# Ledger of designs, part 4: VHH binders against CTO1 family protein C17G9.12c

Target 1, 274 residues: CTO1 family protein C17G9.12c, of Schizosaccharomyces pombe (q9uue0)
Amino acid sequence: MLYIVDFDETITTYDTIHLLAEAVNKPEEWSVISDKYWQEYLAWREALPHSTTLTSYLPLLGGSRYLEEASIKRIEKSQYFSGLSEGALDNIVQLITLRAGFVEFINALVPDLRVSKTIFHVLSVNWSARVIEQTLLHHTDLTADLLCVHANDFDFDTSTNTTNGRILARNASSLLMNSTDKVREFRRIVQTDAVSSPLNVVYIGDSPTDFGCLQISPISILMRSNQKYYDILSRFEDVQLVDISEFPVQKAVPGKKIIYTCSDWCAIQKAFLA

## First folded at step 10 (VHH; from p1 with Y106H)

Design p5
Fold by ESMFold2 at other seeds, fold request of step 12:
Structure p5 (fold): chain B 274 residues (1-274), chain A 120 residues (1-120)
Amino acid sequence: as target 1 above (274 residues)
Amino acid sequence: QWQLVESGGGLVQAGGSLRLSCTASGFTFSNYAMAWYRQTAGNEREWVAFIGTAGDTTYAKSVKGRFTISRDNAKNTVYLQMNSLKPEDTAVYYCATHRYYGPGSHFDYWGQGTPVTVSS
């Protein structure tokens, strides 16, 4: 099984990206960045057409990429994230809680990970691959050689050993900012690992940045982090949501993508490892 | 902990004016942008107006020139002055706050709503 898994609100109980901005502790400066994003986002959102299918919805989501690019440019120009030490980033790890069942699930996988019967990747729009890596190494039996994180990361100034204010891609061909970027990297991961491994691929995510990967993965799981995302998917005419306890369904419905749903990792472990 | 309470809704004739208020508690109001939305039955909420922490404003095309958003940080209150009202403005009006933290990381909080009816 090739696992490709989102981090925030899929592996973690809560969003962790806000902890990055809060660790800098300049809330008035962050408000300037946030306000500009929201002005642009609301204007863009007002012009969007209604969609009744996931297939038609995904290109509309992709259109938001320019908003995220503009935001990163403002963040870099302001130098908001400049001057964070490795220790400051590691302190954020202590604020993160993992979703029920994840530690047990991943620790049960470790023997198969060591012999490459299973492969595990994290794919995230988060801005700190370091925080993701340290969180997983701190809480689980994973070792660095068993873990591959595809995300953004803070760049470091080698002369001061602190962040230099830039955000760069880590283990990805370019910055990861939206659903379209995740699909690009999902395909790259599958092409590399499916050539050398079984074709059974599962994508697990919770939110609109995952919707593209949920559409294209052979096995797709929505972690129910927020009822509004379930509700969005449930209204699409080309999607069928199925509780993971029914995995695997025996007959596909023509024209509909099956996306399995669950609320924690215990349910995934029962479906896949029991 | 957080609370947003709208008030000032009611019945008004077309061409009239109405001022909505939204009082906030449980957070540092001056650090958060505020917005107004509206919703008619069976439809999704529609953005109306936005005011940033520095007082800069933007408006949906359908209300620009007729509605004015403002804020009073001393009273933890955001306002929507609605002039030249039309029957199409009939909706439940909600105040909200928004904060961006990165891709896919939006914080949103919503008030309870106040109904506005504009008679023809």
Scores: ipSAE 0.809, ipTM 0.920, lowest interface PAE 0.7, mean pLDDT 92
Fold by ESMFold2, fold request of step 12:
Structure p5 (fold): chain B 274 residues (1-274), chain A 120 residues (1-120)
Amino acid sequence: as target 1 above (274 residues)
Amino acid sequence: QWQLVESGGGLVQAGGSLRLSCTASGFTFSNYAMAWYRQTAGNEREWVAFIGTAGDTTYAKSVKGRFTISRDNAKNTVYLQMNSLKPEDTAVYYCATHRYYGPGSHFDYWGQGTPVTVSS
C-alpha cells in the first residue's frame, strides 16, 4: 500500500500552521499580512460560481493560487519569519497533538515499511517540513529512512543558523500552496514509487486542499475534521461518501467517485490492518 | 471566552436605514479584521463587508454604495450602517472575525446574529 497523507487536521488533531506565525509573536505585524489576504480572498470568493460536481469545482479552487503566492511574497518581503532558530521550531513540536489512533496505526505499519511492503509519504501545504518531520519522529516509531515529507520549509542562513525569512519547497518541484499543487506532487510520488511495484494507492486528507488528490487517488479517505467539508463533498453529483466501516464497497454507484470517511485513525486501522 | 454580540436589528421600511453594532470581548480587538455577513433561510451565509485593522474597507457588490462598515477600537465595536434598504436585504446579519495563517489555514469566529427585516 502506498500511503500519501495530509498532515494538518489529518495526522494532527488541530491545524498547526498557526503555531508558526504565533511562535514569532508579532501579532500586529501578522495582522497586516492576514488583512491583505482576507481582502483579496473575500473578493475572489464572491466572484466564484456555484458548482454541482467535484470535477467542475476543482478548477475553481485552482484559481486561488495567486492569493497564496501574493501572501508568501508579502511574508518574505516583511521578513516575518527571519531569525527563528532550530530550537524555536522544535519547541512548536511540543504544542502538537496527534489525532486518535495515528500513533498506533503508524507503529503497526512500521514492520511493513522496513521491508517495503508499504510506503508512507506526507504531502502538505504547511510552511515547515521540519516541524512535520520532528513531530512524526518524536511521537512514533518512524525513523527518517521510512518517512518522506513533501511540503514547504523555512530556508536557513548557514552563517547564523537561523531562518532567513524565505519559504521554499522541500521534496517538491515547487511551492505547495493549494489543491492543484498537491495533485502535481501526488502524481510525482505515485510515478516514482509505483514504477517498480504495483502498490495500491491511498490518499488521506481533510479539507479543500486535499479535494484534488481525493478525486484522483484509487482509494480516498476524508478525515472528518470539520462538518462543512463533508457537507461540501456530499452535495457533489459525482461523489459518493461512504463510512470507512464499509470498506471495500461492494456496489459502487456508476459515475461517482467513492470517498471513504472516518473521524480517527482507529477506524482506518480496523478497515486496512485488521 | 471570545464573544461577538450583534445588536441593532429590527423591522424597517424599504428605503430606510439601520445601524448594526457588534461588540467584541475576550481578545485584542485592534489586532483583528472584522466582517459582516448575512443569511436568508435555507441559504449559505454571504459576505457583506470587511474592515481591516488599519481601517481599510471592502464591500460585496450588492451593497457597495449603500452600506458602510466602520470600527471603534476604544469600544471594541464594529458597525454596519445600512442605507437605502431593499426587501432583498432581509436576513440575519452576523459579525465575524477572520485570521489567515497560511494555505488552507483560516480561523473564523462568528457572532449569534441579529435579524433585519425590510418591508415594502
Scores: ipSAE 0.820, ipTM 0.924, lowest interface PAE 0.7, mean pLDDT 92
Fold by ESMFold2, look of step 13:
Structure p5 (fold): chain B 274 residues (1-274), chain A 120 residues (1-120)
Amino acid sequence: as target 1 above (274 residues)
Amino acid sequence: QWQLVESGGGLVQAGGSLRLSCTASGFTFSNYAMAWYRQTAGNEREWVAFIGTAGDTTYAKSVKGRFTISRDNAKNTVYLQMNSLKPEDTAVYYCATHRYYGPGSHFDYWGQGTPVTVSS
């Protein structure tokens, strides 16, 4: 089984990116960055057409990529994330809580991961692959050789051992900023690992950045982090939402993508690992 | 706990004016942008106006020139002055705050809403 899994609000209980901005502790400077993003986002969103299918919705989500690029450029130009130590990033790790059942699920996989019977990847738009990696290594039986994180990361200045203000791609062909970027890297992961069967690939995510991968993965799981995302998907004419307890569905509706749903990792373990 | 409380809604004739207020507590108001939205039955919430922490504003196309958003950081209050009201402005109005933290990472907090009815 090839697992490709989102991090924030899928593995973790809450989004962790706000902890990165808070670690810098310059809330007025962050407000300037956030304000400029939101003005652009609201104007862009106001112009969007209504969509009744996931297939037509995904290109609209992709249209926001420019907003994320502009935001990262502003962040880098302001040097907002310059000067974070490894210790400051490690302190963020201790503030992160994992969703119920994840530790048990992943620890049950470790024997199969060690012999390559199963494979586990994290695919995330987060800005710190380091924080993701350290969180998983700290809380689980995973070792670095069993884990691959595809995300963004802070670059370090070796002369000061602190971050230099740049955000780089980590284990990805370019920055990961939206659903389209996640699909690009999902396809690269699948091609690299040479998985031969749809049963062998599962994508797990919680939010619109995951919707592209949820559409194309042979097995797709929506972690129910927010009812509004469930509601958005439930209204699409080309989507069928099914509780994970019914996995595998025997009677698929023609023309609809099955996306399984659950609220925690205990349900996933029961369905796949029992 | 964070709180946003809207007030000032009511019934008004077309062409009239109304001033909405939204009072915030539980957070550092001056560090957060504020927005107004509105919603009619069976529809998604529609963005109306935005004011940044530096006081810069932007407006939805349908209300530009008629509505003015403003804020008073000393009173932790955001306002929406609505002039030249039309029956189409009838909705429940919500104040909100938004925070961007990164790609796909938005924080939203909403008030309870205040109803506005504009009679033809």
Scores: ipSAE 0.781, ipTM 0.923, lowest interface PAE 0.7, mean pLDDT 91
Fold by ESMFold2, look of step 12:
Structure p5 (fold): chain B 274 residues (1-274), chain A 120 residues (1-120)
Amino acid sequence: as target 1 above (274 residues)
Amino acid sequence: QWQLVESGGGLVQAGGSLRLSCTASGFTFSNYAMAWYRQTAGNEREWVAFIGTAGDTTYAKSVKGRFTISRDNAKNTVYLQMNSLKPEDTAVYYCATHRYYGPGSHFDYWGQGTPVTVSS
């Protein structure tokens, strides 16, 4: 089984990306970046047409990439993230709580991970692969050799052991900024690390950045972090949402993608490891 | 701890004007962009106007030229001046604050709303 899993609000209880900007603690400088993003975001959102299928919705989501790219360029030019120590990033880990059942689930997988009967990847738009890795290593029985994180990361000045203000791709062909980027890297992971046919791949995520991967993965799970995202998917005529307790549905409705739903990792463990 | 309180809503005849206010407390108001939204029953909230921390503004197409957003940081208050009102402006109007922290990382805080009815 090849697990490809989102981090924020899927593995974690809450979003953790905001903790990165808050650790720098220059709120007036951040407001300039945030304001410009929101002006562009609201204009983009207003222009979006109505969509009745996930298939037609995904290209529209892909149009948001330029917003995130422009934001990163502004952040880098301002040097906002310059000067963070490894210790400052590790302190963020102490603020992170994991969703119920995740630790138990992943620790139950570790024996199979060690012998390559299963594989576990994190795929995230987060800006710190380090925070993701340290969170997982701190809270679980995972070791670095059993975990691969595909995300963005802060670049470091090796002479000072502090961040230099740039955001780079980590274990990815380019920056991960939206749903389309995640699909690109999902396909690369499957092609590189497939241990079985595509029917043995599971994608787990919670939000619109995951919708592309939820559409294409053989087994797709929506973690219900926010009712709004469930509601968006439920309106699409080419999607069928099914509680994970009914896994596996032996016959899908033609023309509809089954996306399983759950609220915690205990439900996933019962469905897959019981 | 955070609070956004809208006021100034009510009943107005078409062609009339209203001024909405939203007073904030519990956070450093000057560090947050503000926006107005509106919602009719059975529909998603519709963005109306945005004002950044430096006072720059943008408007939805349906209200541009008729509505003006402004802010007074000394009073922790954002305003929406609504002129040339039409029956289709009838909605509950919400004050909101937004902050971006990265891809998919949006902070949103909402007021409870103030109803506006525009009669023909």
Scores: ipSAE 0.830, ipTM 0.923, lowest interface PAE 0.6, mean pLDDT 92

Design p5
Fold by ESMFold2, fold request of step 12:
Structure p5 (fold): chain B 274 residues (1-274), chain A 120 residues (1-120)
Amino acid sequence: as target 1 above (274 residues)
Amino acid sequence: QWQLVESGGGLVQAGGSLRLSCTASGFTFSNYAMAWYRQTAGNEREWVAFIGTAGDTTYAKSVKGRFTISRDNAKNTVYLQMNSLKPEDTAVYYCATHRYYGPGSHFDYWGQGTPVTVSS
C-alpha cells in the first residue's frame, strides 16, 4: 500500500501554516502581504464560472496558481521569513496537535514500513518541510528513513545558520502551491515507487488543494476537517461520498468517483489495518 | 472570543440608501482586512466589497459606483454605505474578515448577518 497524505488538517487537527507567519511576529508587515493576496483572490473568484462536476471544477482551481506565485514573490522581496533559526522552526512543533488516531495508525504501520511492504509520503503545500518532518519524528515512532515529505521549505544562509527569506521546493520538481501542483507530484511519486501501482495507492486529504489527488487516486479518503468541503464535493454529479466504514465498496455507481470520508484516523486504521 | 456584529439593516424603497455597520471585538482589528458579502435564499454568499488594512478598497461589479466600504479603526467598525438601492440588492448582508497565511491557508470569520429589503 502506498500512502500519500496531506499534512495540515489531515494529520494535524488544525492548520499549521499560520504558525510560520506568526513566529516572525511582524503582523503589520504580514497584513500588507495578506491584503494584496485577498484583493487578487476575490477578483479571481468573482470571475469563476459555476461547475457541477469535479472534473470541470479542477481546471478552474488550477487557475489560482498565479495568485500564490505573486504572493511568494512579495514574501521573498520583503524578506519576511529571513533570519529564522532551525530552533525557531523546531519550536513551532510544540504548538501542533495531531488528529485523533494518527499516532496509533502510523505506529501500527511502522513494521511494514521498515520492510517496504508499505510506503508513506506526505504531500503538502506547506512552506516548511522541516516543521512537518520534526512534528512526525517527535510525535510518532517514525524515523527519518521511513518518511518522505514533499513540500516547500525555507532555504538557509550557511554563514548565519538562519533562513535567507527564500521558499524552495523540497522533494518536488517545483513549488507546491495548489491542487494542480499536488497532482503533478502525486503522479511523480507513484511513478517512482513501482511497487505502488495506481491500484494500490491511497490518497488522504481534507480540502480543495487535495481535490485533484482525490479524483485520480485509486483509493481516496476525505478527512472531514470542514463541512463546507464535504458539501462542495457532495454537490458534484461525478462524485460519490461513502463513509470509510463501508470500505471496500463492491460496486461503484457508474460515472462517479468514490471518495471515502472519515473524521479521524481510528476509522482508517479499522478499515485498512484491521 | 472573536465577534463581528452587523447592524443597520432594514426596509428601504428602491433608489434609497442604507448604511450598514459591523463592530468587531476579540482581535486587533487594524491588522485585518474586512469585507461585506450578501446572500439571498437558496443561493451562495456573494462577495460585495473589500477594504484592506491600509484603507484600499475593491468592489464586486454589481455594486461598484453605488456602494462604499469604509473603516474606522478607532471604533473597530467597518461600514457599507449603500446608495441607489435596487430590489436586486435585497439580501442578508454579512460582515467578514479574511487573512491569508499561505497556499490553502485562508482564515475567514463571519458575522451573523443583517437583513436588507429593498421594495419596488
Scores: ipSAE 0.814, ipTM 0.920, lowest interface PAE 0.6, mean pLDDT 92
Fold by ESMFold2 at other seeds, fold request of step 12:
Structure p5 (fold): chain B 274 residues (1-274), chain A 120 residues (1-120)
Amino acid sequence: as target 1 above (274 residues)
Amino acid sequence: QWQLVESGGGLVQAGGSLRLSCTASGFTFSNYAMAWYRQTAGNEREWVAFIGTAGDTTYAKSVKGRFTISRDNAKNTVYLQMNSLKPEDTAVYYCATHRYYGPGSHFDYWGQGTPVTVSS
């Protein structure tokens, strides 16, 4: 089984990206960045047509990429993230809580990971691959050789041993900013780590940045982090949401993508590792 | 802990005016952008107006030129002055604050809403 898994609110209980800006603790400076993003986002959002299918919705989501690019440029120009030490990042890791059942699930998977019977990747738009890696290594039996994180990361200035204010791609061909970027890297992961057939690939995510991968993965799981994301998917005429307790569905409705749903990793373990 | 409390809604005839207020507490108001949204029955909330921490404003096309958003940081209050009201402006109006933290990382906080009815 090839697992490709989102981090924030899928592996973790809560979003962790906000902790990065909070670690810098310059809220007035962050407000400038946030205001410009929201002004641009609201204008972009107003111009979007309504969509009744996931297939038509995904290109519309892809149109948001320029908003995230502009935001990263503002962040880098302002040098907002310059000067974070390793200790500041360690403080972030200590604040992170993992979703119920994840530690048990991943620790049960480790023997198969060690013999390459299964493979585990994290695919995330987060800005700190280091925080993702350290969180997983700290809370689970995973070792660095069993885990591959595809995300963004802060660049370090070796002369000061602190971050230099730049955000760069890590284990990815370019920055990961939206659903389209995640699909690009999902395909690269599958092409590199093909296990046999597409049926052996599982994507697990919780939010619109995951919707592209949820559409294309042979097995797709929505972690129910927020009712609004479930509601968005439930409205689409080409999507069928099915509780993970019914896995595997033996007869799919033609023209609809099955996306399994669950609220924790205990349900996934029962369905896959029972 | 956080609160956003809207007021000023009511019944008004087409062509008339209303001024909505939203008073905030539990956070440093001057560090947060504010927005107004509206919602009609059975539909998603629709963005109306935005004001940044520096006072810069942006409006939805349907209200530009008729509505004005403003803020008073000393009173922790954001306002929506609604002029030349049309029956299509009938909705529950919500005050909101938003914060961006990165791709897919949005913080949203909403008031309870204040109903506005514009009669023909």
Scores: ipSAE 0.836, ipTM 0.928, lowest interface PAE 0.6, mean pLDDT 92
Fold by ESMFold2 at other seeds, look of step 10:
Structure p5 (fold): chain B 274 residues (1-274), chain A 120 residues (1-120)
Amino acid sequence: as target 1 above (274 residues)
Amino acid sequence: QWQLVESGGGLVQAGGSLRLSCTASGFTFSNYAMAWYRQTAGNEREWVAFIGTAGDTTYAKSVKGRFTISRDNAKNTVYLQMNSLKPEDTAVYYCATHRYYGPGSHFDYWGQGTPVTVSS
């Protein structure tokens, strides 16, 4: 089984990206960055047509990529993230809590990971692959050789051993900013790790950045982090939401993509590893 | 605890004016952008106007030139001056604040709304 899993609000209980901005502790400078993003976002959102299918929604969602590119350029130009030590990033790890059942699930998986019966990847738009890696290594039986994180990361100045203000792709062909970027990297992971059987692939995520991967993965799980994301998917004519307790589905609605839903990792373990 | 309280809604004839207020508490108001939205029954909330922390403003096309958003940081208050009102402006008006933290990382907080009725 090839697991490809979102981090924020899927593995973690809460979003962790905001902790990165807060660790710099320059809220007035961050407000300037946030204001410019929201001006652009509101203008873009006003122009969006109504969508009745996930298939038609995904290209619209991809159209927001320029907003995230512009935001990263503003962040880099301001040097907002310049000067963070590795220790400052590691302190953020202490603020992160994991969703119920994840530690048990992943630790149960470790024997199969060691012998390559199962493969585990994290795929995230987060800005710190380091924070993701350190969180997982700290809380689980995973070792670095069993874990592959595809995300963005802060670049370091080797002369000062602090961040230099740039955000770079890590284990990805380019920056991960939206659903389209995640689909690109999902396909790369499958090409290299799913042997010749894509039916062994599971994608697990919680939010609109995951919707593309949820559509294309053979097995798709929505972690119910926020009712509004469930509600968005439930309105699409080409989606069938099914509680994970019914895995595998016996009575699929023809023409609809099955996306399983759950609230924690205990439910996933019961369905897949019981 | 965060709070946003709208006031100033009511009944007005077409062509008239209203001024909405939204008073904030529980956070550093001057560090947050503010927005107004409106909602009619059975529809999603529709963005109306935005004002950043530096006072820069943007407006939805349907209200540009008729509505003005402003803020008074000393009073922790954002305003919406609505002129040349039309029956289609009838809605419940909400103030909100938004913060961006990165891809897929949005913070939103909403007031409870104030109803506005514009009669023809």
Scores: ipSAE 0.808, ipTM 0.920, lowest interface PAE 0.7, mean pLDDT 92
Fold by ESMFold2 at other seeds, look of step 13:
Order: structure tokens, then C-alpha cells, then sequence
Structure p5 (fold): chain B 274 residues (1-274), chain A 120 residues (1-120)
């Protein structure tokens, strides 16, 4: 099985990007940056056309590139994240809580990961691949050789050994900012790690940045982090939401994508690792 | 423990006015943008108005010119003045703020909501 998994609110209980901003501890500067993003986001969201299918909705999500790119450029121009040490980033790990059942699930996978019977990737729009990696290494039996994180990361100034204020892609062809970027990297991961013709690929995510990957993955799981996202998907004529306890569904409706749903990793373990 | 408490909802005749309030606690209010959303049965919560930390405002097209968002940082309170109310403004109104930032993020901290009914 090839697992490709979102981080924030899928592995973690809450989004963790705000913890990165809090570590800098300049809340007045952050609020200026944050206000501009939210103004642009709300305007973009308000103008979004109504869609009745996931297929028609996904291209519209790609339209967010300009505001997400502007956000990253604004952050870099302000130098908000300049001067963080590796220790400052590692301290964030202790503030992160994981969703129920994840530690048990991943630790049960480790023997198969060691012999490459199973492969595990994280695919995230987060800004610190380092924090993702350290979180997983700290809380689970994973070792660095068993884990691949595809996300953004802070760049470091080698002369000071602190962050230089830039955000760069890590294990990705370019920055990961929206659903379209995640699909691009999902396809790259699948192409690289395909070992045989029949591929058992599972994508697990919780939010609109995951919707593209949820559509194209052979097995798709929505972690129910927020009822809003379940409700959005449930209205699409080309989507069938099914509780993971019914995996695998015997007969799919033609023209509908099955997306399994669950609230924790215990349910995924029962369905896949019984 | 962050808390948002809305008040001021009720029954109003079409063409009338109503003022909603939302009192915040548990965080430094002046450092966070605030928004109002509304929800009708069976629908997604809909953004209504936004006010930034410096007082800049933006509005959904359906309410622009009729609704005014404002804030009083000394009282940790955000307001929504709703004028020229229409029956389609009938909804539960929610005060919201964000702790999260970035792609795919959302306003993530909410009050319990205050119902507004506009009679024809």
C-alpha cells in the first residue's frame, strides 16, 4: 500500500501553521500580514461560482494561486520568519497534538515500511517540513529513512545557522500552495514509487487543498476535521461519501467517486490493518 | 480559552434595522481580524463582513451599502449594524475569528450564533 497523507488536521488535531507564526512572537507584525491574506481570500471565495460536481469545482480551486503566491511573497518581503534557530522550530513540536489512533496506526506499519511492503509519504502545504518531520519522529516509531515529507520549508542562512526569511519547496518541484499543487506532486510520488502495474494508492486528507487528490486517488479517505468540508463534498453529484467501516464497497455507482470518511485513525487501522 | 458571544438578534420587519454585538475573551482582541457569517438551514455558512485589526472593512456583495461592521478594541467587541433588512437576510449570524493562516485555512473560532428573522 502506498500512503500519501495530509498533515494539518489529518495527522494533527489542529492546523499548525499558526504555531510557526507564534514562535516569532511579533503578533502586531503578523496581524498586518494576516489581514491582507484574509481580505484577498474572502474576496476570492465570494466570487467563486456555484458548482454541483467535484469535477467542475477543482479547476476553480486552482484560481487561488495568485492570492496564495502573494501571501508567500508578502511573508518573504517582510522577513517575518528570519532568524529562527533549529531549536526554536523543534520547540514547536511539543505544542502539536496528534489525532486519535495515528501513533498506533503508524507504529503498526513500521515493520512493513522497513521491507518496503508499504510506503508512507506526507504531502502538505505547511511551511515547515522540519516541524512535520520532527513531530513524526518524536511521537512514533518512524525513523528518518521510513518517512518522506513533501512540503514547504524555511531556508537557512549558513553563516548564522538561522532561517533567512525565505520559504522554499522541499521534496517537491515547486511551492505547495493549493489543491492543484498537491495533485501535481501526488502524480510525481505515484510515478516514482510505482513498483507493479496494479497500484494500491490511498490518499488521506481533510480539506479543500486535498480535494484534487481525493478525486484521483484509487482509494480516498476524508478525515472529518470539519463538518463544512463533508457538507461541501456531500452536495456534489459525482461524489459518494461512505463511512470507512464499509470499506471496500462492493459496487460503485458509475460516474461517482467513492470517498471514504472517518473521524480518527483507529477506524482506518481496522479497515486496512486488521 | 477563547470565547465569542453574539447578541442582539431578533424579529424585525422588512426595511427595518438591527444591531448585532459580539464580545470576545481569552485572546488579545486587537491583534485579530473579525468577521460575521450567516447560515440558513441546509446551507454552508456565508461570509457577510470583515474588519481587520486596523479597522479596514470589506463586505459581501449582497450586503454592501446596507450593513456596517465596526469594532471597539477597548470593549473587545465587534458590531454588525444591519439596515434596510430584507427577508433573505433571515439567518443565524455568527461572529468569527481566525487562529489559522494559509492555504485551505478558514475562520476557525466561532460563537454560538444569534438568530435574525426578517418578516415580510
Amino acid sequence: as target 1 above (274 residues)
Amino acid sequence: QWQLVESGGGLVQAGGSLRLSCTASGFTFSNYAMAWYRQTAGNEREWVAFIGTAGDTTYAKSVKGRFTISRDNAKNTVYLQMNSLKPEDTAVYYCATHRYYGPGSHFDYWGQGTPVTVSS
Scores: ipSAE 0.608, ipTM 0.846, lowest interface PAE 1.5, mean pLDDT 90

